# VHH binders against Putative glutathione-dependent formaldehyde-activating enzyme, part 1

Scores and structures below are computed, not measured.

Target 1, 157 residues: Putative glutathione-dependent formaldehyde-activating enzyme, of Halomonas elongata (e1vbt6)
Amino acid sequence: MLLEGSCHCGAVRFRVVSPHPYPFNRCYCSICRKTAGGGGYAINLSGDADTLVVHGAEHTSIYQAEIDGLTSPGERHFCSRCASALWVFDPRWPELVHPFASAIDSDLPRPPERVHLMLENKPDWVEIESREQDRCFAGYPDESIAEWHARLGLEEG
Unless a header shows other numbers, all headers, positions and changes below count from the first letter of the chain; Kabat numbers aren't used for antibody chains.
ipSAE, averaged over its two directions, is called F for ESMFold2-Fast, E for ESMFold2 and O for OpenDDE. V2 adds 0.75 times the mean of E and O to 0.25 times the DockQ between the complexes of E and O.
[cut] stands for letters that were removed.
The coordinates of atoms that the task and the answers printed are left out; those that the model quotes come from them. Centres of patches stay.

## First folded at step 1 (VHH)

Design a02
Fold by OpenDDE, look of step 2:
Structure a02 (fold): chain B 157 residues (1-157), chain A 122 residues (1-122)
Amino acid sequence: as target 1 above (157 residues)
Amino acid sequence: QLQLVETGGGLVKPGGSLRLSCVVSGFTFSDYAMAWVRQAPGKELEWVSSISSSGRSTYYEDSVKGRFTISTDNAKNTLYLQMSSLKPEDTAVYYCARGPLYSYGSDAFDIWGQGTQVTVSS
């Protein structure tokens, strides 16, 4: 599936091919929550990094989180004008790029089940709206975004 | 109960080799991506290498490509970093770290070892 996204102000537009377009992955960690998830979590998608096309790259900035005094190699790309979170790229997995669902303008499918991860970092005020078929994890999940799609037969060609 | 313990560091001359080991306890290797990171004196943490949970994919920092090799032994729950053609610039404390099964927005190492010192000097 071709995903098209943009920042709020329109300075940055991007597209990426995603075989795994379902917005099922809800991360409650402090980084995602504070920088890209005002409701208590952010939703990360997965796309092919080599298909990423960006317009208005000069209006993008990168944030790398500090964790226990160490800088994360993860690059959180955002619009320097309107602060919209756009995507994450991690050089440890260079074949992938992870757009935030909030930046995507294309119609995304509704996931049949969701994953709630990093719940140990969730503040008390954030309620987990978990359905019976949803999966919850204190830390990282036990399957990748790709594996989730594969398991449910939802991979896009 | 989750623990990573690095060994194998030491003093070597330029051009020498070292093999670092990271013994994992408290979890199963095949369920997580693993990485080596290093910190030189006065410098920030630097990513060195990663290996996928399946062990099929390996990734390297440009400066170590062709010289370093990351691998795992699932039977021993051990992560390795074979270093060759070592340079003074490789001097650092080397840490093994656990990552998620895949890259996503909540990127971080959720556990790392105490580190092992590698010193490359003539």
Scores: ipSAE 0.016, ipTM 0.303, lowest interface PAE 6.6, mean pLDDT 90
Fold by ESMFold2, look of step 5:
Structure a02 (fold): chain B 157 residues (1-157), chain A 122 residues (1-122)
Amino acid sequence: as target 1 above (157 residues)
Amino acid sequence: QLQLVETGGGLVKPGGSLRLSCVVSGFTFSDYAMAWVRQAPGKELEWVSSISSSGRSTYYEDSVKGRFTISTDNAKNTLYLQMSSLKPEDTAVYYCARGPLYSYGSDAFDIWGQGTQVTVSS
């Protein structure tokens, strides 16, 4: 599936191909919550990095998190005009890019199951809106985004 | 408070075996994916093996498949790498690492142990 996204002010627009377009994962870590998570979590999609096309790239900025004195190689791209969070690129996985679902303008399919991750970092005021089929993890999940889609028969070519 | 401590390295002849251990503290071991990574002298870090948080899915880089086995003991908060049929090319410092094993666009923890030296020589 071709995903189209943008910042709120329109200075940055992008598109990316994703065989894995379901917005199923909710990350409650402090980095995602503070940089992209208006409801206490963020939903990070996955796409094919070499298909990413960006218009207005001069209006993007990059944040790299500091964790215990170490700078993460993960690049969190956002609009320098309106602060919209756009995508994450991590050179440890150069084939992937992770648009934030909040930046996507394309209609996204409804996930039949959701995953709640990094719950050990969730603040008390955030409620987990969990359904019976949802899966919960204190830390990282036990399968990749691609494996989740494959297990449920939801990959799009 | 978070710590990963590797042990079990040493000098071994080609064809020999070693078992590496990584004892973790400060987190619930079964909630995270874990990996072994190595660095040979003068070379870049190389991924060796990984195991899912459930312990049921294991992955190996091609050069070690069939020779190395990754496993966990959740009661002891310990990750293992059983190494057999060792070759001089396996000489490296071996590191235990906790996630992120899979990319989710989240990088909340990216921690390493201090490493243990494995030397394979005649």
Scores: ipSAE 0.351, ipTM 0.779, lowest interface PAE 1.7, mean pLDDT 86

Design a09
Fold by ESMFold2, look of step 5:
Structure a09 (fold): chain B 157 residues (1-157), chain A 121 residues (1-121)
Amino acid sequence: as target 1 above (157 residues)
Amino acid sequence: QLQLVETGGGLVKPGGSLRLSCVVSGFTFSKYAMAWVRQAPGKELEWVSSISGSGYSTYYEDSVKGRFTISTDNAKNTLYLQMSSLKPEDTAVYYCARGGFEGYSKPFDYWGQGTQVTVSS
């Protein structure tokens, strides 16, 4: 599926092809919460990095988090004008790009189940609101985004 | 059957060079990113370098940038790491790894057995 996204002010627009468009994966870690997740979590999608097309790239900026005293090579791209979080690119996995669902304008499908991850970093005031079929993990889950879609027969394209 | 077979490790003096090879079989080589990851004695795994399945995009950890070169030969299904200006801190077991579709939650799904690189006077 072709995903189209943008920042709030319109200075940055992008598109990317994703065979995995379901917004099921809720990350509660402090980096996601503070940079992209005003409700206490962020939803990371995935897409083919080679298909990413960006308009207004001169208005993007990159944040790289420090983890345990080391700068992560992961690049959190955001609009330098309005601060909208847009996507993550990590050169360790150059085939993938991870748009935030919050930046997507395309009509995303409804996931039949969700995954809640990094709950060990969740502040007490954030409520998970888990459904019966949802899966919860203190750290990283045991499935990738691609494996989740494959298990449920939800891959597109 | 998927296989990653590494060769080219050894003992070198500081400032020396080595070329690591990883022969790959059992999947479409050009559809997957490939990586080198190393583990020094008593340390955690450290990503070294990645190359896209197309071979056009290469990426390096900061401490090896300018000294190491990752490349592929699609005709031979082989991944390479050319290491130059080696330092004692490059001493580690070097692993060839397949990535590309799993992302950061399961970053590499297949690994070689590793090849030892020792940089010592």
Scores: ipSAE 0.192, ipTM 0.598, lowest interface PAE 4.5, mean pLDDT 86
Fold by OpenDDE, look of step 2:
Structure a09 (fold): chain B 157 residues (1-157), chain A 121 residues (1-121)
Amino acid sequence: as target 1 above (157 residues)
Amino acid sequence: QLQLVETGGGLVKPGGSLRLSCVVSGFTFSKYAMAWVRQAPGKELEWVSSISGSGYSTYYEDSVKGRFTISTDNAKNTLYLQMSSLKPEDTAVYYCARGGFEGYSKPFDYWGQGTQVTVSS
């Protein structure tokens, strides 16, 4: 599936091919929550990094979080004008790019089940709206975004 | 059946060079991102460098940029790390690792036994 996204102000537009377009992955970690998920979580998608095309790259900035005194290699790309979270790229997994669902303008499918991850970092005021078929994890999930799609037979392309 | 075997470590003086090799078996090299990670005594595992399955894209942690070079030989199913201008702080066990899923799940799923690199005068 071709995903098209943009920042709120329109300075940045991007597209990426995603075989795994379902917005099922809800991360409650402090980084995602504070920078890309005002409601308590951010939703990360997965796409092919080689297919990423960006317009207005000069209006993008990168945030790398400090974790236990070390800088994370994960690059959180955002619009320097409107602060919209756009995507994450991690050089440890250079084949992938992870657009935030909130930046995607294309119609995304509704996931049949969701994953709630990093719940140990979730503040008390954030309620987990978990359905019966949803899966919850204190830390990282036991399957990748790709594996989730494969398990449910929802891979695109 | 999957196996990663690192070689090439040793003792070198500061400013010296080493070339690490990692021979993989049990999977197709070109289908996976590969990485070098290292662990110094008393420290946590540290990511050093990654290379895409195609070999087109390479990435390095800041402390090794300009000094280390990651590369692959798909025909030999071998990952390399050319290290130059070595420093004492580069002393560590170096592991070859197969890239995992993504940063929001498992990091690396397979790695070797490691090879010791010691930089000392």
Scores: ipSAE 0.042, ipTM 0.437, lowest interface PAE 3.1, mean pLDDT 90

## First folded at step 4 (VHH)

Design g12 (from a02 with D31S S106E D107P)
Fold by OpenDDE, look of step 5:
Structure g12 (fold): chain B 157 residues (1-157), chain A 122 residues (1-122)
Amino acid sequence: as target 1 above (157 residues)
Amino acid sequence: QLQLVETGGGLVKPGGSLRLSCVVSGFTFSSYAMAWVRQAPGKELEWVSSISSSGRSTYYEDSVKGRFTISTDNAKNTLYLQMSSLKPEDTAVYYCARGPLYSYGEPAFDIWGQGTQVTVSS
């Protein structure tokens, strides 16, 4: 699936091909929550990094989180004008880029089940709106975004 | 069984070069991103370089850019790290790693080698 996204102000537009487009993955970690998830979590998608095309790149900035006194190589790309979170790219896994579902303009499919991850970092006020078929994890899940799609037969070439 | 075995470490003088190798077994090598990470004495584990499963994309931490080169030989199931212009601060145990398993948060690698010692000293 071709994903098209943009920042709120329109200064940045991007597209990326995603064989795993379902917005099922809700991350409650402090980084995702504070920078890209006003409701208590952010939803990270997965796309092929080699297919990422960005327009208005001059209006993008990168945030790299400080973790235990060290700068993470993970790059959280956002619009420098309107502060919209756009995507995560981590050089440690260079074949993937992770657009935030909130930045995607393309119609995304409804997941049959969701994953709630990094719940250990979730503040108390954030309620887990979990359905019976949803899966919850204190840390990272036991399957990748790709594996989730594969398990459910939802991969889109 | 899943296994990573590093070789090629040693003692070199500043400005010297080393080539590390990592032979993988137990899984399809070309299906996974691979990485080098290192741990210097008294320091935390540090990511050094990654290469995509296809080998088309390579990335490096800032401190090694222009000096280190990561590559793969799928036919030999081997990951390489060519290190040049070595510095004393490059002294560390170098590990071959598969992954990361997850990349949208703080990634973790799921398989590690035993490591190979690299010492840069005059």
Scores: ipSAE 0.228, ipTM 0.639, lowest interface PAE 1.5, mean pLDDT 91
Fold by ESMFold2, look of step 6:
Structure g12 (fold): chain B 157 residues (1-157), chain A 122 residues (1-122)
Amino acid sequence: as target 1 above (157 residues)
Amino acid sequence: QLQLVETGGGLVKPGGSLRLSCVVSGFTFSSYAMAWVRQAPGKELEWVSSISSSGRSTYYEDSVKGRFTISTDNAKNTLYLQMSSLKPEDTAVYYCARGPLYSYGEPAFDIWGQGTQVTVSS
């Protein structure tokens, strides 16, 4: 599926192809919460990095988190004018790019179940709001974004 | 049987060079991104470099950028790491690894080699 996204002010627009477009994972880690998830979590999608096309790239900036005194190579791209979080690119995984679902303008399909991850970092005020089918993890889940889609038969071209 | 076998390690003086090789068997080499990671004595694994499955994109950890070069030879199913201007801090066991299992958290690679020792010392 072709995903189209943008920042709120319109200075940055992008497109990316994703075989895994379901917005099912809610990451409650402090980096996701503070950079992209004002309600307590963010949702990262997965896409083919070679297909990413960006208009207005001069209006993007990159944040690399510091974890335990070390700068993560993961690049969190955001609009320098309106602060919209757009996508993550991590050079350790050069074939993938991870747009935030919040930046996507395309109609995203409805996930039949959700995954709540990094719950050990969740602040007390954030409610998980899990459903019966949802899976919850204190840290990272035991399957990838691609494996989740494959298990449920939800991969798209 | 999926296997990654590293060779080319050894003892080298500061400022020297080494070329590491990783020969791959049991999967289609050109279908996966590949990486080098290292572990110094008493330290955690540290990502060093990655190369896309096509070989078109290469990436390096900041401390090795400009000194190390990752490359592939698809005809030989071999991943390389050319290391130059070596420093004592580069002393580690170097592993080759195949592409990530998941992408939004801590890095994980699904298949690892046994490692080759690189020692930079006078």
Scores: ipSAE 0.283, ipTM 0.676, lowest interface PAE 3.1, mean pLDDT 86

Design g18 (from a02 with G99S D107K)
Fold by ESMFold2, look of step 5:
Structure g18 (fold): chain B 157 residues (1-157), chain A 122 residues (1-122)
Amino acid sequence: as target 1 above (157 residues)
Amino acid sequence: QLQLVETGGGLVKPGGSLRLSCVVSGFTFSDYAMAWVRQAPGKELEWVSSISSSGRSTYYEDSVKGRFTISTDNAKNTLYLQMSSLKPEDTAVYYCARSPLYSYGSKAFDIWGQGTQVTVSS
């Protein structure tokens, strides 16, 4: 599925193909919480990095978190004009790009199951809106996005 | 069935060079990004370099930039790491690893080789 996204002010627009467009994972880590500026989490989608097309790229900036004194290779791209968080690219996995669901203008399908991760870093005021089918993890989950889709029968030819 | 086999490690003096090879079988090599990851004795795994499935995009950890070159030969299903200007700090077991097609942070590399020892000393 072709996804279209943008920043709030319109200076940056982008398109990316996502074979897995379900907005099912909520990451509560301090980096996602602070850089997304929302309800205590971020939702990262999975996209094919080779298909990413950006208009207004001169209005993007990159933030790389420091973890234990070392700069993470992960690149958090955002609009330099309005600060909208747009996507994550990590060169360790160069085929992948992770647009934030909050930046996507295309209609996204409803996930049959959600995953809540990095809950050990969640601040006390954040309430988890879990449903019966949701899965919760103190740290990282035990399956990939592809495994999640395969388990739930969501792969499409 | 899936297999990654590293070769080319050995003992080399500082300033020397080695070329590591990783031959893959059991999957379509050109469909996957590949990586080199190393582990020094008593240390955590450290990502070294990655290459896209097309071979057109390459990325390196800061300490090896300008000294190491990752490449592929799709006809031979082989991933390479050319290492030059080697330092004692590069001493480690070097693993070839396959990147999954999709991830949000779990199972970062889904298939690993057995590793090849690189020792840089005296």
Scores: ipSAE 0.486, ipTM 0.814, lowest interface PAE 1.6, mean pLDDT 85
Fold by OpenDDE, look of step 5:
Formats: C-alpha cells, sequence, structure tokens
Structure g18 (fold): chain B 157 residues (1-157), chain A 122 residues (1-122)
C-alpha cells in the first residue's frame, strides 16, 4: 500500500510503500506520548525505507531522545514549522521507516486487533481502551509489526 | 540465561587496531539487532554502531565512520567490532548490547555485557 502523509502546515509531504499499513500499534512510552501522541499514545506504522520520498525535507528536523544516559539512534523526524511528528527511522532496522499514523493522509485500514505497548510508561490518567482481542504489554511486544500482519494474514502487496 | 560477554579490549597506540568480540547466549542471536556502545571516563554512554538482525545493514556514529566495522557471525553467536585508526578519544569501556524489537520505548537496549576496556595512548 502506498502511504501518503504530510505535516499539518503542509511544508512537508512524503510517501512510502508499506506492506504493513495497519495502525494497530499503540505506544504509550513517554517519547511517543509527549512528541507524537497527545491522547496518551502514538501509533507507528511500518514502511519500506527505500521507497520513502520526501518533499520539503528542508523543513524537517530530527529528535533523538536521551535514554538511560545514551542517545537513542532512533531518529524522530518532525516538521520544524508546525512540530508535526512524521516518522521514525532507526538505523538498527535500516530497511524500515515508521510513519506515525497521525501524519498519514491516505485511508488506513481498521485493525482487527490492537497492541498496547510500553504500558509501564503510561501515566495513570491515560486509560487503556482495549478490546477483548487486543494485546497489552508492559514493555515491547513479542512480535514485530511485520509478524503481526503475517499472523493475521493482512500483509499488503 | 541471557548473557553477553565482550573480549578483545586492550592498550594500543594511536593509529592502531583492535577487534572486539561479543559472545551471546540465552537467546536467538539472529532475532535481534545488536549494538556497540562505549563510555569514556567522565562521559555519558555513547552509541557507536548497530547491526540489523539480518546482519545485512550497519550503522555508525559519525566519529567512527570509516574506521570501525560492525559484523556478526550467527553460527558462533558472536558480534564483532573491528576498530582501526584508533584515536585517544576512542578510549572507553566498550559494551555490546541487544536491541529490542521496537525502538520507540524508554530503553534502546535491554541486555548488556560487562564491557571491555579499550585504551588508546601513545
Amino acid sequence: as target 1 above (157 residues)
Amino acid sequence: QLQLVETGGGLVKPGGSLRLSCVVSGFTFSDYAMAWVRQAPGKELEWVSSISSSGRSTYYEDSVKGRFTISTDNAKNTLYLQMSSLKPEDTAVYYCARSPLYSYGSKAFDIWGQGTQVTVSS
């Protein structure tokens, strides 16, 4: 599936091919929550990094969080004008790029089940709005975004 | 039991080379991205290099690009860091670390070795 996204102000537009387009992955970690998820979590997708095309790259900036005294290699790309979170690229998984669902303009499919991860970092006021079939993790899930799609037979392309 | 054991550190002169090894046990090596990080005296931890779980992709911090090479041997469950053109500022304890499946959490790495000392001095 071709995903098209943009920042709120329109300075940045991007597209990426995603074989795993379902917005099922809700991350409640402080980084995602504070920078990309005002409701208590951010939703990250997965796409093929080699297919990422960005327009207005001069209006993008990168944030790399400090974690346990170590600078995270994860690059959180955002619009320097309107502060919209756009995508994460992590060099440990260089074949992938992870657009935030909030930046995607393309219609995304509704996931049959969701994953709530990093719940140990969730503040108390954030309620876990989970369905019976949803999965919850204090930390990281036991399957990747790709594996989730594969398990459910939802891979695209 | 999960374990990472680094070896190969030592004292070398500027311009010299070292090869660090990290033997992994307790988990499937090829399922995880791996990384090297270092901590110099009085400094914070610093990410040095990462390699994807497949071993096909590598990434380096700017200060070591062109000098360091990260690699894996799945058959031996071993992570390597080949260091060349070493500089005094490379002096640090070097740790190998396991990367989790996701990079969005509060921890970039979840399992660490005991570290191996690398000292670059004339």
Scores: ipSAE 0.036, ipTM 0.468, lowest interface PAE 2.7, mean pLDDT 90

## First folded at step 6 (VHH)

Design k01 (from g18 with A108P I111Y)
Fold by OpenDDE, look of step 8:
Structure k01 (fold): chain B 157 residues (1-157), chain A 122 residues (1-122)
Amino acid sequence: as target 1 above (157 residues)
Amino acid sequence: QLQLVETGGGLVKPGGSLRLSCVVSGFTFSDYAMAWVRQAPGKELEWVSSISSSGRSTYYEDSVKGRFTISTDNAKNTLYLQMSSLKPEDTAVYYCARSPLYSYGSKPFDYWGQGTQVTVSS
């Protein structure tokens, strides 16, 4: 499906085609939590990087996190005006762009099950609101966003 | 059997050039993004460059931008890394790697070659 997103102030708008639009993936890592998830996690989507169109790019900035003493190639794009987290692009996964669900204005489907990942990095105060069918992982999950969609027969396109 | 074989490494003077090749087999080459990574002695594995499956998009780490060029020849199932203006800090074992379509945070590469040694020294 076509995802349309924007920053809070409206300076940045974007669209991207996503065959995997379900907002099921809740990341509790410190980077996602602090930069894109005030409630304790951020929700990462997956889209086709070649389809990303950005309006107001001059108002975007990039954050690259330090991980284990090294600068990550991952680019966390955000609005320089309102600080809205927009998407992650990592050149190591050149086919993909990962919008944050929080930036998406399009109606997103309700996931039948969710994934809670990077729980070993979750602060104690953050409560995991997990349902019976949800899956929890201390680190990264054992299936990709695409594989999750495929397993459940929810791929779009 | 899936295989990636790097060649083209060697000893070169600072400012010199090398062209690395990676011949792949056992999978449809054009269906995958490919990458070059390197590891220097005592250092962590470092991503160097990636190219999309279509070949239309290329990406480089900052330290090699303007000096390295990644490319593919689908007819030959070969990935290339043209290196110019080489510096001593480019000394490392260079690996070609296949990039599966995984989500961010998972393993970015699922298959690797044996690597080829690049040494830049006066």
Scores: ipSAE 0.738, ipTM 0.892, lowest interface PAE 0.6, mean pLDDT 94
Fold by ESMFold2, look of step 8:
Structure k01 (fold): chain B 157 residues (1-157), chain A 122 residues (1-122)
Amino acid sequence: as target 1 above (157 residues)
Amino acid sequence: QLQLVETGGGLVKPGGSLRLSCVVSGFTFSDYAMAWVRQAPGKELEWVSSISSSGRSTYYEDSVKGRFTISTDNAKNTLYLQMSSLKPEDTAVYYCARSPLYSYGSKPFDYWGQGTQVTVSS
């Protein structure tokens, strides 16, 4: 499906094709929490990096976290005018881009279950508001988005 | 069945050049993104460079930009890293790695070679 998003001030707009817009990955890592997570997590979607089209790109800026003196390759793109978090691109997965659900203006489907990841970084005050069928991981999930769709009967043609 | 075999390492003086090769088998090479990752003595693994499955998009960590070039030859199932202007801090074991076709929430690399040693000594 086509995802359309924007920053709050309107200086940046983007589009991206997402064959698998869900599950909504709730990432509780400290970087997501501090840069995009008003509730203690950010919701990361998945899209085809080759399909990303950006209008107003001159108004974007990139943040790359430093860990133990090394700059992470992960690029967190945000609006330089209004600070809206927009998407993540990490060159270790050069085929993918990860828009934040908070930036998406087009309708998103309701997933039958959600994924909660990086729970090892969750501060105590953050409560995991999970549904009975949600999946929880201390680190990265143990199945792909395509495997998730097949398991739940959500296959696409 | 899957194999990734690195060659081309060695001892070189600062300012010198090396070309690393990684020959792969057991999967359709042109369907996957590939990467070089290095580990210096006593250090954690460090991503160096990636190339998209089409070969058209290349990415480099900051310290090697302008000095290293990643490329592929699909006919030979081979990934290359051309290294120039080598510095002592480039001393490491260099691994080729395959990038999975999964979401950001998966591991960055699912198959690795055994590595080739690069030593830059003044």
Scores: ipSAE 0.448, ipTM 0.782, lowest interface PAE 2.3, mean pLDDT 84

Design k06
Fold by OpenDDE, look of step 8:
Structure k06 (fold): chain B 157 residues (1-157), chain A 121 residues (1-121)
Amino acid sequence: as target 1 above (157 residues)
Amino acid sequence: QLQLVETGGGLVKPGGSLRLSCVVSGFTFSDYAMAWVRQAPGKELEWVSSISSSGRSTYYEDSVKGRFTISTDNAKNTLYLQMSSLKPEDTAVYYCARSPLYSYSKPFDYWGQGTQVTVSS
């Protein structure tokens, strides 16, 4: 599936091909929550990094979070004008890019089940809106975005 | 059996160069992105560099940019790390690592035994 996204102000537009387009992955960690998830979580997608095309790259900035006293190699790309979170690229997984669902303008499919991860880092005020089929994890899940799609037979392309 | 074997480490003066090699067996080398990571005594494991499965894209941590070059030879199933302008802070055991698809449980799924790089005057 071709995903098209943009920042709120329109300074940045991008597209990426995603075989794993379902917005099922809800991360409640402090980084995602504070930088890309005003409601308590951010939703990470997965796409093919080689297909990423960006317009208005000069208006993008990168944030690399400090985790346990170390700077993460993960690059959180955002618009320098409107602060919209756009995507995460981590060179440790160079084949992948992870757009935030919030930046995607294309219609995304409804996931049959969701994953709630990093719940140990969730503030008390954030309620988990979990359905019966949803999966919850205190930390990271043991299933990747790709594996989730594969398990459910939802891979695109 | 999957195996990664690093070689090329050694003792070198500051400003010197080393070329690390990693010979891969037991899987299709060109199907995977590969990485170099390092660990200095008493420090955490540090990502150094990655190369895409196609070899078209390379990435480096800031501290080694302009000094280190990652490359592959698919015909030889070998990953390389050319290190130049070496500094004492580059001293570490260097590991060749295979990059899996995105995983929350581990950044790399297979490692070699590592090769020691020591930069000292």
Scores: ipSAE 0.721, ipTM 0.886, lowest interface PAE 0.6, mean pLDDT 94
Fold by ESMFold2, look of step 8:
Structure k06 (fold): chain B 157 residues (1-157), chain A 121 residues (1-121)
Amino acid sequence: as target 1 above (157 residues)
Amino acid sequence: QLQLVETGGGLVKPGGSLRLSCVVSGFTFSDYAMAWVRQAPGKELEWVSSISSSGRSTYYEDSVKGRFTISTDNAKNTLYLQMSSLKPEDTAVYYCARSPLYSYSKPFDYWGQGTQVTVSS
C-alpha cells in the first residue's frame, strides 16, 4: 500500500510503498524513545526504500546516534524546521526504509498483533501495553516481517 | 550449502590499493543486498559498505567514503570492494556479509571466513 506522511509544519512531505506496513514495531530503545517517542517508544513501519519520494527534502536533517563511541550508520531523518521525526534509513538494510507511524497521514491497517522490541532498554516507568497476540523481545525480534506475515496467515497469494 | 568466500587480502603500504572479492554460492545472489564488514584487532565488528540487490545504490561509512568502492558482478556471483588510499587504520579482517531480505533482525545473517588486510610500512 501507499503510505503518505509529512512533518507537522508542512515543509516536508513524503510517500513510500509498504507491501507489508505491519507489524507495528514498538521500539523501546533510548534512541527511538528520545527522538520519536511520546509514550516511551516509537512505532516503526517498514517500506520499500526504492519507492520513497520526498518533497521538501532540503528541510530534512539526519541524526546518527553514537553507540559506545561509534557512530551508528542508521540515519534518523527529521524536519529541520519543526523537529518531526519522519523515517529511519539504515544502509545495513539498504532495501528498506522505516517511516514512523507518527508521521503517516494516510489510514494505516490494524495488524493482528504488535511487536515490542528492545525491551532491555525500556525505562522502568514505561509500561508495556501488550495484548495476547503481541510479541515481546529483549532485543531484535527472532523473525523477519515476511516470517511474521507467514506465521499469521497474512501472505499475499 | 550457502557459502561466502573472501579473497584478495594481504599486506600493503599506506597509500596503496587492494581489491577484495567475495564469491557467493547457495543462494540467488541478485536477490540480496550485500555488505562488507571489518574487525580490527581487539575491536568490534564495523560496517564498511553496502550495495543494494539491484546494484544501483551503494553506501559507505564516513571514514572510507571516496577511498573504497563496492560493486557486484552478478554473472560471477561476486561482490567486490576496491580499496585505495589505504591507511594503517584500515587494518582489519574484512568479511563479506549478506543482508536479510526483511528488517527487525540482526543486520547480517551470513558471513564469510574473512580475509586479512594489513596496512603497514
Scores: ipSAE 0.495, ipTM 0.814, lowest interface PAE 2.0, mean pLDDT 84

